# Designs tried in a protein design chat: VHH binders against Peroxidase 8 (PER8). Part 9

Target 1, 290 residues: Peroxidase 8 (PER8), of Arabidopsis thaliana (Mouse-ear cress) (q9lnl0)
Amino acid sequence: QLRHGFYEGTCPPAESIVGRVVFNHWDRNRTVTAALLRMQFHDCVVKGCDASLLIDPTTERPSEKSVGRNAGVRGFEIIDEAKKELELVCPKTVSCADIVTIATRDSIALAGGPKFKVRTGRRDGLRSNPSDVKLLGPTVSVATSIKAFKSIGFNVSTMVALIGGGHTVGVAHCSLFQDRIKDPKMDSKLRAKLKKSCRGPNDPSVFMDQNTPFRVDNEIYRQMIQQRAILRIDDNLIRDGSTRSIVSDFAYNNKLFKESFAEAMQKMGEIGVLTGDSGEIRTNCRAFNN
Below, E stands for the ipSAE of ESMFold2; O stands for the ipSAE of OpenDDE; V2 stands for 0.75 times the mean of E and O plus 0.25 times the DockQ between their complexes.

## First folded at step 2 (VHH)

Design b6m (from b6, 21 letters changed; framework vhh_7mjh_2; at its last look DockQ between E and O 0.04; V2 from the best seeds 0.00; counts 0 for: pae E 16.6 > 2, placed apart)
Fold by OpenDDE, look of step 2:
Structure b6m (fold): chain B 290 residues (1-290), chain A 120 residues (1-120)
Amino acid sequence: as target 1 above (290 residues)
Amino acid sequence: EVQLVESGGGLVQPGGSLRLSCAASGFTFSYYDMSWVRQAPGKGLEWIGYISSGGDTSYNPSLKSLVTISRDNSKNTLYLQMNSLRAEDTATYYCVKDEYGSGSYEFDYWGQGTTVTVSS
């Protein structure tokens, strides 16, 4: 079973080692927070938080990494480095799944997000199958999103926290929001700026949060209210009656957002986890032990 | 180099059906999710739906009853079947290589598009 301080008796430095590794990477690249958030999300929402996303495909066996929707996931080197150090001090003790969870948590805090505890004791999965990867496409309705998130145990508030919180850091390619920059309801100044930015070749990217792109804060929700949402889904959150009030609450109450986001992240990190004798503790996060 | 080439567009009468194709090359087609997007004259982009590498589909609710997306991985081809076409379905239709899922909602490659005109 998951518990706080799972490694206190077996690997006391586990979380500190992960934290140090994450900090070193974050200090050099502030986009690490966005990377790890996406990594954890893409892992957890697909058959649970079992680090199945981390498995490299081989010529003999494809993995979840083989799927296009996972092609842009980053941060694997961070996990690898943490795992390497952990294997030196605590061999075959700390799971990759826990490393991802701890790393993501710490990266959020570094980015000014909420500090929260995570229960640990996750084990690594023994399956990584491309066919398991079922993720939402772009420009889905809020209703569709709600349904999808409910299927994995998230309520509407948690959904809004995760979507906004995840988008308050990171970038989006111009190709994704062409409908948005043509939307007359979008802030005219921002629209003009984005049009200019998107003139470049090779599908340029822009920050989804135009004001604090490296901070985990409620600014993304303020921008939603201001008609400055980049992605259609973010704009839909403020427009839809089922999510509008939640967006507003988050926009005007950063404390509430942070609390909600922390709760959401904790909840997400516990989806479909393996514990006890289930799964394995990988020695290499990119490969099964066998 | 990644290439997406749409075909099958043309003039159709209201109530008619049309099947669009997208020929993919330059990447392992079977590994990637694909989407259809359209743009009507003077309007913004509208997402139609997507199909996962495994064949799972999701559609725009406004179009779900009118469209079916399929793929043939052996032919590196994506399809869009459209039925009961209306004048408002007049648009340029694009196939898109979908790079990211619900976490980022990003597309990475687009075809040149094929134009569908629905008119009596």
Scores: ipSAE 0.008, ipTM 0.239, lowest interface PAE 9.4, mean pLDDT 91
Fold by ESMFold2, look of step 2:
Structure b6m (fold): chain B 290 residues (1-290), chain A 120 residues (1-120)
Amino acid sequence: as target 1 above (290 residues)
Amino acid sequence: EVQLVESGGGLVQPGGSLRLSCAASGFTFSYYDMSWVRQAPGKGLEWIGYISSGGDTSYNPSLKSLVTISRDNSKNTLYLQMNSLRAEDTATYYCVKDEYGSGSYEFDYWGQGTTVTVSS
């Protein structure tokens, strides 16, 4: 029941309202793209794209936000602002899950990434439990990563597009790549720079894409080839025979990367969606109705 | 180079109020979300809340009634207003530039902190 233009009859301005809200935030803060990419990925891979991640924990009720791998997810205020405007114009019509999907697509385009269509018609989930969260860490083997991505419907090419595409913007904390700064095969100048950057208190961060950290482009794959990958999972992609050729293809063909990333994002946005009469249309994205 | 300098800490009586400031330099302040984090003596880090580039806030639910975060993009300054202070609020308070996509309270750039002591 997902289709393009799902809201054209019930809320004609839906996508333009989301786009304007996203643009206004992005114009003031270029980090919005990384925030929304991470938000959508963490929502979709945990029991499907149903906005379960948006539910705030309370002292009596933990949520997916209570899990450590989700604690750095941000940008929820962007979704709230879009929802607030949409509820004024089209009450109880546009789901929070669709807002996340549309917002992420628009933020990618603003950051110089591919422009692509998304289907809409998602409904919001009724459950947000910490026990549902299963996210892989950055030192996992390529074989384990391939199996995990296959379990949610992604082939190897899609996996490489999502891992690198998700890391062409954004940061990694020093605790996540200590094995990299000790690896003599890593580019020696970058390794020295990282050792200095990681002296700071409280687990500092670095950009995963050292050259174009605010643009969605193929530069991260060029970094991988040059032995400049920050995370072990990224370095593994260039070292492993099952993924090396895909990394190379993306590194040397930005158009291919952008097309592959757009397709991957479209597929990710449709994992396990609720449609029809399943789920709900939340009035407040941070809380279940009732 | 990113610099964050907190100020406004000190000794305060229970029930009192303090306003902490964080002067930011070395980056385009208005482009980034900012956070406050605290660490009580001998305890782990506790996230207080953040404020987006556009001024929207989100708070740790256990602290929401006690704190207000604001920013002045024209002065490159982040603020933390704390009211009805209690002994448990004794901590070093850090201003943090949020680089997005990070884990829990693991932020990229931290100030040196300002110490708040609430004496009974």
Scores: ipSAE 0.000, ipTM 0.142, lowest interface PAE 16.6, mean pLDDT 85
ESMFold2 (binder alone), look of step 2: mean pLDDT 79; pTM 0.793

Design b6y (from b6, 16 letters changed; framework vhh_7yz9_2; at its last look DockQ between E and O 0.01; V2 from the best seeds 0.00; counts 0 for: pae E 16.5 > 2, unsure alone 63.8 < 65, grease 26.4 > 24.2, placed apart)
Fold by OpenDDE, look of step 2:
Parts: structure tokens; sequence; C-alpha cells
Structure b6y (fold): chain B 290 residues (1-290), chain A 120 residues (1-120)
């Protein structure tokens, strides 16, 4: 089972090594936080937090990376670097799944987000199948989102924390919010700005959080209230009666958001984990051992 | 085959201004997010500014209000206008190509850097 300090007896420097690697990357590029958040989410919600997302596809065998919805996932080199260092110090000891979990946690804290503990002891999965990938799109309704999150044991408040918290950092490509640009309810100045930005070639990107795109804070919820949400799902959260009050609470209480987000992240990181003798400890996060 | 070439650095008095340029080649410039970071003589690294492929910008607190990042896609160039320079701004400034925004699994690409010295 998962426990705090899982590696204290087998690899005492495990979390420190991951933290150092994450810091070095984050210090050079603040987008690391958004990258790792998305990575963990896209891994965990698809058949559990087993690092199945990290498997590279081959000509003989496609992987979860082969799916279009995962095409924009990033940060694999961070995981690889951490794994490389760990294998030198503690061979075949720390799973890729735990590295993703620890890395994401640390990147959140670096970006001004809440500090929280994570239980470790995850093992890596033995399956990475494109057919398993069922991710919600950016235009999904709140009702559909609630149903999806409930199916994996999350309540509405946790859902709002994860969706908004995940969008308070990072960018969205214009192709993901064309419906918003056409929405007359969107803030007129922002709409004009986005139209201009999206005229460029090659599917330009914009900040989902227009004010603090590199900070994990409650600003995204304030933007929702102000009709300045970029993605349709974010706009739907403030418009829907089942989530409106939660959005409002987070928007006006950053402490509450941070606490809720920390709990949500911890819970998410434990979805469908493999422990004990299940799965494996990969030596290369991009490939199965066999 | 990818290349970033920084220019525009030099010696300037406190309160002065400089404009840095970074010219990119070997990739579709307009597709990528770009940024600047700086490294002091003591090897201390600091992130400075970021601009998305759509033109959104953000800055480190230490330079906010003084520095402006911009881009010209037709020239494959990203700029850093530095005003009200301070001695603590002295550093080698580097241009960065952000691979994360494009969905690529490759490493970010960094330029050779351009030195900026601000005298008291």
Amino acid sequence: as target 1 above (290 residues)
Amino acid sequence: QWQLVESGGGLVQAGGSLRLSCTASGFTFSYYDMGWYRQTAGNEREWVAFISSGGDTTYADSVKGRFTISRDNAKNTVYLQMNSLKPEDTAVYYCVKDEYGSGSYEFDYWGQGTPVTVSS
C-alpha cells in the first residue's frame, strides 16, 4: 500500500533528487508546472496513476501517447532526467509513477501553490493502450464533467478544484476555444484580443489565466466570474448552478482554493494505483522492462 | 539545425536602456512560445520574460514594469526592451525556445547569450 516516506529505507534521497531536477527545469522555464499537471492528470484519469502515459509508441505497438488528446502533453524529459539520476543511486527502486507524482507536487509549490504531502509506493503499469484513453474535451458540459469525475470517486468541489487549478497555469491553442471567440457573452476586450492572436498561423497559443499564467492561484476563478474564461468548460463552471457557488468561493478565497486543490491533487494521484507486487519498476520510463 | 542568436547586449549606465534581439532559424518560429532568462557572473539563473505564440506576455517580478518582451514572426525574432536598468540586471541574457507549448517531446533550445553590464 501507499505510505508517507515509502523510500526512507530503500532510497532516502528519492524525493530530494526529483525535487532538485524539477527545480532546475522550473527555474529555467516556468511552464514546467503546467506541463507536469497535465501529465499527471492525463495519466491518472486513464486507468489509474501507473505511468502508462509515459510509454513511447513503436511501429509495432501504439501507446497512450498516440492519441490526439495526449499530443500536447509535455515534461517527459524531466521525468527521464529524474529517473536517470535515481537509477544511478537507487537502481530499480523508484517507479516512474511516483516520480510523476512527486515532480508534479513540487512544481505546484514552486509556482506558489499549496504544499502538500504525497504517499508513495506506486508501481508502473504493464499496459498502455490508445483505446483506454477517454478524456473530456474543452467544450464539455458541467453535467458531463460531474458524471465523469464521479465515476472515479470525485465530488463536484474536487472537480472544480482540479479543472480550475489545472487551468490557472499554462496555455491553450486557439483551436480549443473557437466557440468562445464567437461567444457574445465573453468579455469584449478579451474577445477582441483573442481574435487578433488567433489570426496567426500554426494554431497560436494564449494563456488560459490571462493575469498569472505561471502561478498556481485562484486567479482563474476570478477570470471566470469576469466572463474572461478562455475554455468553454471554465466558462460553464461559473454559469452552471451546480458549480457557481464553488467557483465564487474559490475566487474570493485563495486559501480555500489552495486547501481544496491540495486535497484534490493528493486524491487524484492515488487513482487506481498499483502497489506491492503489481506492475513493475521500470528502468526506463518510456518503455516496459520486457 | 535549430539556432537562436542573441544580440544587443553591452555596457550601459544605471537608468539606461537596451534592446536585446534573438533571431531564430531552423524551425517554424511562429509556432513556438519564446522567452528570456539571465545568468549572473555568480552562475545564478533567473527567468525574465515569456511570450506565447499568440503574443501573450508575462514577466518576473524583478523586471515587471521595466522590461517588455515582443516578437516579430516575419523576422523570426523575439525582443527584450530593457528600460530603467539597474546594476542588479547585470547578467548574460539567453533566449529560449519552448518546446512544451508545441506539444513536442524534445528539449527546449537555448541560445549562446548576450552580455549586459549595468554600471552604477
Scores: ipSAE 0.170, ipTM 0.615, lowest interface PAE 2.1, mean pLDDT 91
Fold by ESMFold2, look of step 2:
Structure b6y (fold): chain B 290 residues (1-290), chain A 120 residues (1-120)
Amino acid sequence: as target 1 above (290 residues)
Amino acid sequence: QWQLVESGGGLVQAGGSLRLSCTASGFTFSYYDMGWYRQTAGNEREWVAFISSGGDTTYADSVKGRFTISRDNAKNTVYLQMNSLKPEDTAVYYCVKDEYGSGSYEFDYWGQGTPVTVSS
């Protein structure tokens, strides 16, 4: 069963240890927030928040990391470092799934986003299968996106908070937004800038939030209104009647966005969790215990 | 190296049916999501249907209930069964591979397309 302060009796320093590890990485590299946001989302929407994404493939067994939709997920070393310290202090106690949840929450706060509590008590999953990975691409319609988010228990408002909140930091590779560069309705100065940025080899990337790329704030929604969204799905949110007013509300009310994003992240962190005697407490987040 | 080949298009009367096929080679087909797009004269390409590597399907509203996407991993083939065809379904239909592929412009790697004409 999830509760606040799950580790207060069994590992009192658990959350502070994770917080320190995250801060040390974030202080050196502000892109940590984007990495952890993507990690948690890709873990939670694939058979629940059970850290299945963290499992490394072997020569005999592929994992969720083996599929292209997860190719850009990074930051696993942050989770490893937190787990290593936790195993020294509280052996076999703090799950990898809880580390991901706590680390992401703390990285959001460091980047100027909302501060919020999370419940803990997650256990780690016992499978990581490439065929379980079901992530939508950046060119899907709003209707398709609404259906996908509804299938995991999210309403339209939660979806808009997660999409924009997840894109207020981080980068997108040029291969993901070629349709935007060709779109005459996109802000012409930004479109020209992107054409130049995307000329390089090796699929270059750009910040999704052109104005505040290292802060978790509502600026991405203001960019959407100004025809400056990088990804097609983000542009679709301002253009579609079912999501337009929500985008506007977030764009003009940062407090509303932050509150909505915090609630959305809390809900996402509780998808399909394993608790009690289900799953395991991994000793190495990259591998099943057996 | 890798290739997508569409087939099954043609001329059909309104209310009729066609089944499109897209055969893939040069990659591990079962690991990738697949989809269909279509393009009418003078318009941008529009999404039609999507099938994940795990078999989950999603459809554009304009085709929901009439079109069915499926896959046969043993034959490296994705299908689009098109029933109750309307003249507005007239387009060139394109098969696409997972647009999230790392290090490539997957959106720009389409098959040759297979034309479908629905006459009244």
Scores: ipSAE 0.000, ipTM 0.130, lowest interface PAE 16.5, mean pLDDT 85
ESMFold2 (binder alone), look of step 2: mean pLDDT 78; pTM 0.783

Design yb (framework vhh_7b18_3; at its last look DockQ between E and O 0.01; V2 from the best seeds 0.00; counts 0 for: pae E 19.0 > 2, grease 26.5 > 24.2, placed apart)
Fold by OpenDDE, look of step 2:
Structure yb (fold): chain B 290 residues (1-290), chain A 121 residues (1-121)
Amino acid sequence: as target 1 above (290 residues)
Amino acid sequence: QVQLVETGGGLVQPGGSLRLSCAASGFTFSYYDMGWARQVPGKGLEWVSYISSGGDTEYQDSVKGRFTISRDNAKSTVYLQMNSLKPEDTAVYYCAAGSEWLYDEAAYDYWGQGTQVTVSS
């Protein structure tokens, strides 16, 4: 089963190697945090944290990566680099699933987010099927979202932490929030700004967090309160009675947010994990060992 | 080029039925989630229903029990069967492809031109 310090006896440098790789990429590109957060989420909420998302599709066999909603996931090169280095020092020891988990954790910290420990000992899955991908859109109601998160063992507070925390970094394409641009309740100045930004060709992107887009902080919740949420789901969180108080608490208490987010991330990272003799340790994160 | 083309809209009396179709092209249909949204003139876009690539469906509360979304991957088409239509269902209905949980720098949601649905006695 998962435990802290899982690799202390088998690969003592495991976490440090991952951390170094993540830092090097982050230092060159601050969007790495957003990328890894999304990667872990899209992996974990789909049949567990088993690195199934990392499998490349082939002509003969599509993978979870083939699904449109996963097409924009980034950060694979980071995982690959970490895996490559780990395979040199600790062959067939550290799973891709653990690499993703550690990498995401470290990237959050680099972005000013909470520092938290993760239990390790995950193994890599043997299945990656597009039909398993069940993801919600940005316009869903809070009720629908709650239902979805509950189905994977998350309560409302954890949901709010993950959604907002995930959106405090990164960008959204204009196509994802056309309904918001047309919403008269949106801050008029922001609406005007977004309209201008979205006039460009090729579906432009905007920061979901308009103030601190590279920092993992509670700013996204403040913006929700200010009617400055970009995505409909974020706006819905502050409007819905079941989540309003949570949003408010996070907005006015960054410490609380960070603590909650850390807990949520830890919990998320342990969804449906494979341990022991289950699954495998991939030598290449993009392919099954066969 | 990605295209979504809605058809099936029109005028219907309250209590009547319509079936909307959305023909998709320019992308691997079976790998995308599909959905319907509607917009009343002067109001914002409202999500109505979606169907995942895996066939899972969700509905807005106001249409639950009355609307049914389905897809035919072989025809690259998504459908919205609308029964027991009400005047408040009057809107332009749009077909959409793609959505995500979190942010996506490369997420592409595609939209049709819309089809008018009018429910009136």
Scores: ipSAE 0.007, ipTM 0.239, lowest interface PAE 10.7, mean pLDDT 91
Fold by ESMFold2, look of step 2:
Structure yb (fold): chain B 290 residues (1-290), chain A 121 residues (1-121)
Amino acid sequence: as target 1 above (290 residues)
Amino acid sequence: QVQLVETGGGLVQPGGSLRLSCAASGFTFSYYDMGWARQVPGKGLEWVSYISSGGDTEYQDSVKGRFTISRDNAKSTVYLQMNSLKPEDTAVYYCAAGSEWLYDEAAYDYWGQGTQVTVSS
């Protein structure tokens, strides 16, 4: 069972160790927050927050990493570094799933986002199959998104907080938003800029939040209102009647957004978790035990 | 597009020196914190040195006193002077750019392609 301070008796420095490792990486590279947000989201919505995403593929056994929607997920070395230190201090105690959860929480705060507590006590999954990956693409309808988020226990407001909040930092590759570049409803100056940015080889990328790309704040919702959203799914949130007012509320109230995002992240970090006797405590986050 | 191009790597004997350069384009260089990281094959990325947009520097313990990071904002270039090189410094060295204050409409989350540094007799 999840609880606050799960490791207080078995590994007192657990959260401090993770926090230091995350800070050291963030200090060198402010894009760490985007990396960890994406990592946690992609892990949690695929069969729950069990760190199944972290498993490396082999030539004989593909993993969730083998799927194209996960090709841009990075930051695994941050989790490895934290796990290595934790195994020296508290062998076989702190799960990789808890490390991802704590690391993401800490990276959000470093980027100016909300500070919030997370419950711990997750155990690591024993399976990582490509066929389990069911991630929404950037062009799906709001109705499809609502149904998908409802199936994992999220209401519409939580969905809007997670989609926009997950996109207030980080980049999108040009291959993911060609439909936006051709959309005459998009802000014409931004559309022209994106056409130029996307001419390069190797599928170039742009920041999803054109104004504050390294801060977790409500600016992405302001961009949506101004027809400047990069991804189709983000633009759909302001255009669809079922989500429009929520986007507006977040755009005009940063505190409301931050509170809603913190609550949403807490709920996301508890999807389908393994506790008690389920799963394992991985000693190497990239590989199953034994 | 944003580009970071590393040069200056190569083969050097233990105790020798190399100077890495990273030429940047496609963004307002003076607003960015710059850094060097390295990766030994089969191991994770390890930060080496960092220089803020304001010129403040930091170094990992294993290179402190041997490596010096600097930047030339007029030339949009960051440098890493590596002295007293050891075999353990053998790695691919990557230049990277990041910042808290991005008002430029260009893309910003970039790493260079890396330059090999090999310290061997």
Scores: ipSAE 0.000, ipTM 0.094, lowest interface PAE 19.0, mean pLDDT 84
ESMFold2 (binder alone), look of step 2: mean pLDDT 83; pTM 0.838

## First folded at step 3 (VHH)

Design c1 (from b6 with E58Y; framework vhh_7b18_3)
Fold by ESMFold2-Fast, scan of step 3:
Structure c1 (fold): chain B 290 residues (1-290), chain A 120 residues (1-120)
Amino acid sequence: as target 1 above (290 residues)
Amino acid sequence: QVQLVETGGGLVQPGGSLRLSCAASGFTFSYYDMGWARQVPGKGLEWVSYISSGGDTYYQDSVKGRFTISRDNAKSTVYLQMNSLKPEDTAVYYCVKDEYGSGSYEFDYWGQGTQVTVSS
């Protein structure tokens, strides 16, 4: 099973090593938190938190990295660096899946989000197939989101915390929100700004939280109330009767949001985990062991 | 609704070239991975090529160096440039939209196909 302090006897410096690596990357680049949040979410909702997302494709074998939704996932070098240091100190001990979970937790705290403990003891998966990747798109309805999150054990409140909370930092590319730019219900000033930002080549990106793009805080929910959500999936949360009151609660109570987000992240990190003798402990997070 | 329309197939002699086109509609084209699969008589369905939304390309070993997949997001079109064609390339070619990692050659959205015949 997963437990707090899983590595206390087998690799006592495990969490401190991960935390230091994450801090060094975050100190140089504040977008690290957004990168790791996306990485953990995309890993955990596809066959569980088993680091299947980290596997590199080959010409003969595609991987989860081969699908369009994962084209924007980054931060793999952070996981690699932590793994390299851990292998020197504690060979074949700390899973890539645990590194992703610890790194994401620490990056949230660095960005002003909640501080929380995570349980560890995950093992790495033996599979990374494009066909397993079933992720919600930027335009899905609240009903579709509720069904998807319920299928993995999440209630509506947890879903609102994860969807909105995950978008408190980070960017969205213009191709993902053309429906919002065309929507007259979007704040008119923001809509005009986005029309300008989305001119030009190479699918430009914009911050999902227009006010505090490097802080994990409740501002994204305030932006939803103001008709300023960048993605349709976020805008839908304030428009739908099933989620509207939860958005309002988070928008007016940052402490409640942070507590709910911490609990949601803890639960998300425990989806479909492999423990005991299942899976493996990879030596290289980007490749299966021989 | 999703629609994929393939064109460009035909009869060609060994060593010749063909360019297949796939006109896509009903979805945000630039966001999705696209590919080509073919139904070869007696061999079944096989993946030919794959292009991610980010532009990464993958080719089956039998077509590497001969086929090139590309996309034009402004035209919502996927292309397959086929050079040095062999009789074994004779097949119905399908444009495929990857429905969020349907992977392999099992896709949820398919076109109607275009016939490619390589013979003298």
Scores: ipSAE 0.000, ipTM 0.114, lowest interface PAE 16.5, mean pLDDT 85

Design c11 (from c1 with S104Y Y105T; framework vhh_7b18_3)
Fold by ESMFold2-Fast, scan of step 3:
Structure c11 (fold): chain B 290 residues (1-290), chain A 120 residues (1-120)
Amino acid sequence: as target 1 above (290 residues)
Amino acid sequence: QVQLVETGGGLVQPGGSLRLSCAASGFTFSYYDMGWARQVPGKGLEWVSYISSGGDTYYQDSVKGRFTISRDNAKSTVYLQMNSLKPEDTAVYYCVKDEYGSGYTEFDYWGQGTQVTVSS
């Protein structure tokens, strides 16, 4: 079972080691927070937070990494480095699934987001199948998003915190928001800027949060109110009556956003977890134990 | 073969200016996000500035308002214009290529760096 301080008796330096590794990577590249947020979300919504996303495909067996939606997931080397250090001091003790959760939490705090505690005690999954990968696209309706999040136990407010909060950092490639550039309801100056940025070949990228692209804060919700959201899925939140008031609440109250996002991230990190005798403790996060 | 070649460093007095250049080769430059990081003597590597392939820019708080990052896709070059230089800016500056913009890239794609010294 998950609990606070799970490793206090078995590996006391576990969280400190992960935090140091994450800080060293983040200090060299501020995109680490966006990478880890995407990694945890893609792992947790596919058969639970069991580190199934980390498994490398083999010639004989594809993995979740084999699907196109996961081609852009990065940060695996951060998890590998933390695992390598943890195996030296505490062999076969700390799961890859816990490392992902701790690393993502610490990267959020580094980017100015909320500081929060997570429960640990996850075990690593024994499967990683391409057919299990079902993720929401950048253009889905609010109704579709509500149904998807409800199916995994999340209410509308938590959904708004996760969709917007996850997009407070990171980039989107022009191919993902052509419908927004053509939308006359988009802020005209931003639309003109994006038309120029997206004019060239090779699918250029832009910051999803145009004002604070490397801070986990409520600015993305203020951008939504100003008709400046890059992705349709974000813009839909301010257009739809079922989510509009929540967007407004977060836009005008950063403390409320941070508290809601922290709670949402805690809940997301506990989806479908394996504990006790289920799963395994991998020695290599990219491969199942023999 | 990916190569990044940094130039433009030198010795300058506090309040002075320098323009760094990074010539890139071996990949489709216009597709990738680029950045600058610096190694301050006695410290680790510190990220300084970022430019997306679409031209969006970001700066660390300590350099915001003083440094300007830009790119020239036709020349496969990224620049860092450094104004109002302070002794604290003394460092080796490295050009960084980011594979997916929302990901992380290792030091295998970094150049040799260019030394910037701000001293009287």
Scores: ipSAE 0.258, ipTM 0.667, lowest interface PAE 3.8, mean pLDDT 89

Design c20 (from c1 with S52T S53T; framework vhh_7b18_3)
Fold by ESMFold2-Fast, scan of step 3:
Structure c20 (fold): chain B 290 residues (1-290), chain A 120 residues (1-120)
Amino acid sequence: as target 1 above (290 residues)
Amino acid sequence: QVQLVETGGGLVQPGGSLRLSCAASGFTFSYYDMGWARQVPGKGLEWVSYITTGGDTYYQDSVKGRFTISRDNAKSTVYLQMNSLKPEDTAVYYCVKDEYGSGSYEFDYWGQGTQVTVSS
């Protein structure tokens, strides 16, 4: 079972090593927080937080990385570096799944988001199948989102915290929001800006949070209220009666958002985890032990 | 071969201006977000500014309102216009390429830097 201080007796420096590695990467590149949030979310909502996302494909075995929805996931080298140092100090002890969870938590705090504790004791999965990847698209309705999040144990408020909170940092490529550019209800000045930004080749990117793109804060919810959400899935949250009041609560109370997001991230990191004798402790996060 | 070449650094007095340029080659420039990072003597490398492929910009608080990042996709060049320079801006400035999906610009596709010294 997951617990606080799981590695206290077996690898006392585990969390400090991960935190130092994450800080060194983040200090040089503020996009690390967005990368790790995306990585943890894509891992946890697909067969649980078992680091199945980290497995590299081979010519004989595709992996979750083979799916187009995961082509934009990055930050694997951060996990690799933490794992390499942990294997030197504490061989075959700290799972890749725990490294992902700890690294994401620390990156949120670095970006001005909430500080929170996580339980550890995850073990790494033995499967990584493209067919298991079921991720919400950028245009889905609130009803579809509620159903999907309920299926993994989340209520509506937690869903709003995770969808919006995950989009407080990072970029979206123009192919993901063409429906928004065509929407006359979008803020007209932003819509004109996005039409110009998206004229270029190679699927240009824009910040999902137009005002504080590198801070984990409630600004994304304020953007929703102003008809400035980049993705339809975010815009739908302010337009739907089941989520509208939650968006407003977060938009006007950053402390409430941060507390709700911390709780949501703790819960997300505990989805479908393998513990005890299930799974394995990989020596290389990108490959099964045998 | 992927290459980033920074130019435009130099010695200026406080309140002065400099324009840094980064000429990129060996990759499809318009595909990648770009930025500027700096290394203050004796400190680690820290971010200064970022520009997405769609033209969105970001600035760290200490340079906001004084620095302007821009890009010219036809010339495969990213610029940093630095106004109202302060002694605290003294650093080696690096052009950085951020990748979608497969690499980290902090380890890949980083230039040699250009020295900016703000002193009277």
Scores: ipSAE 0.211, ipTM 0.642, lowest interface PAE 4.5, mean pLDDT 88

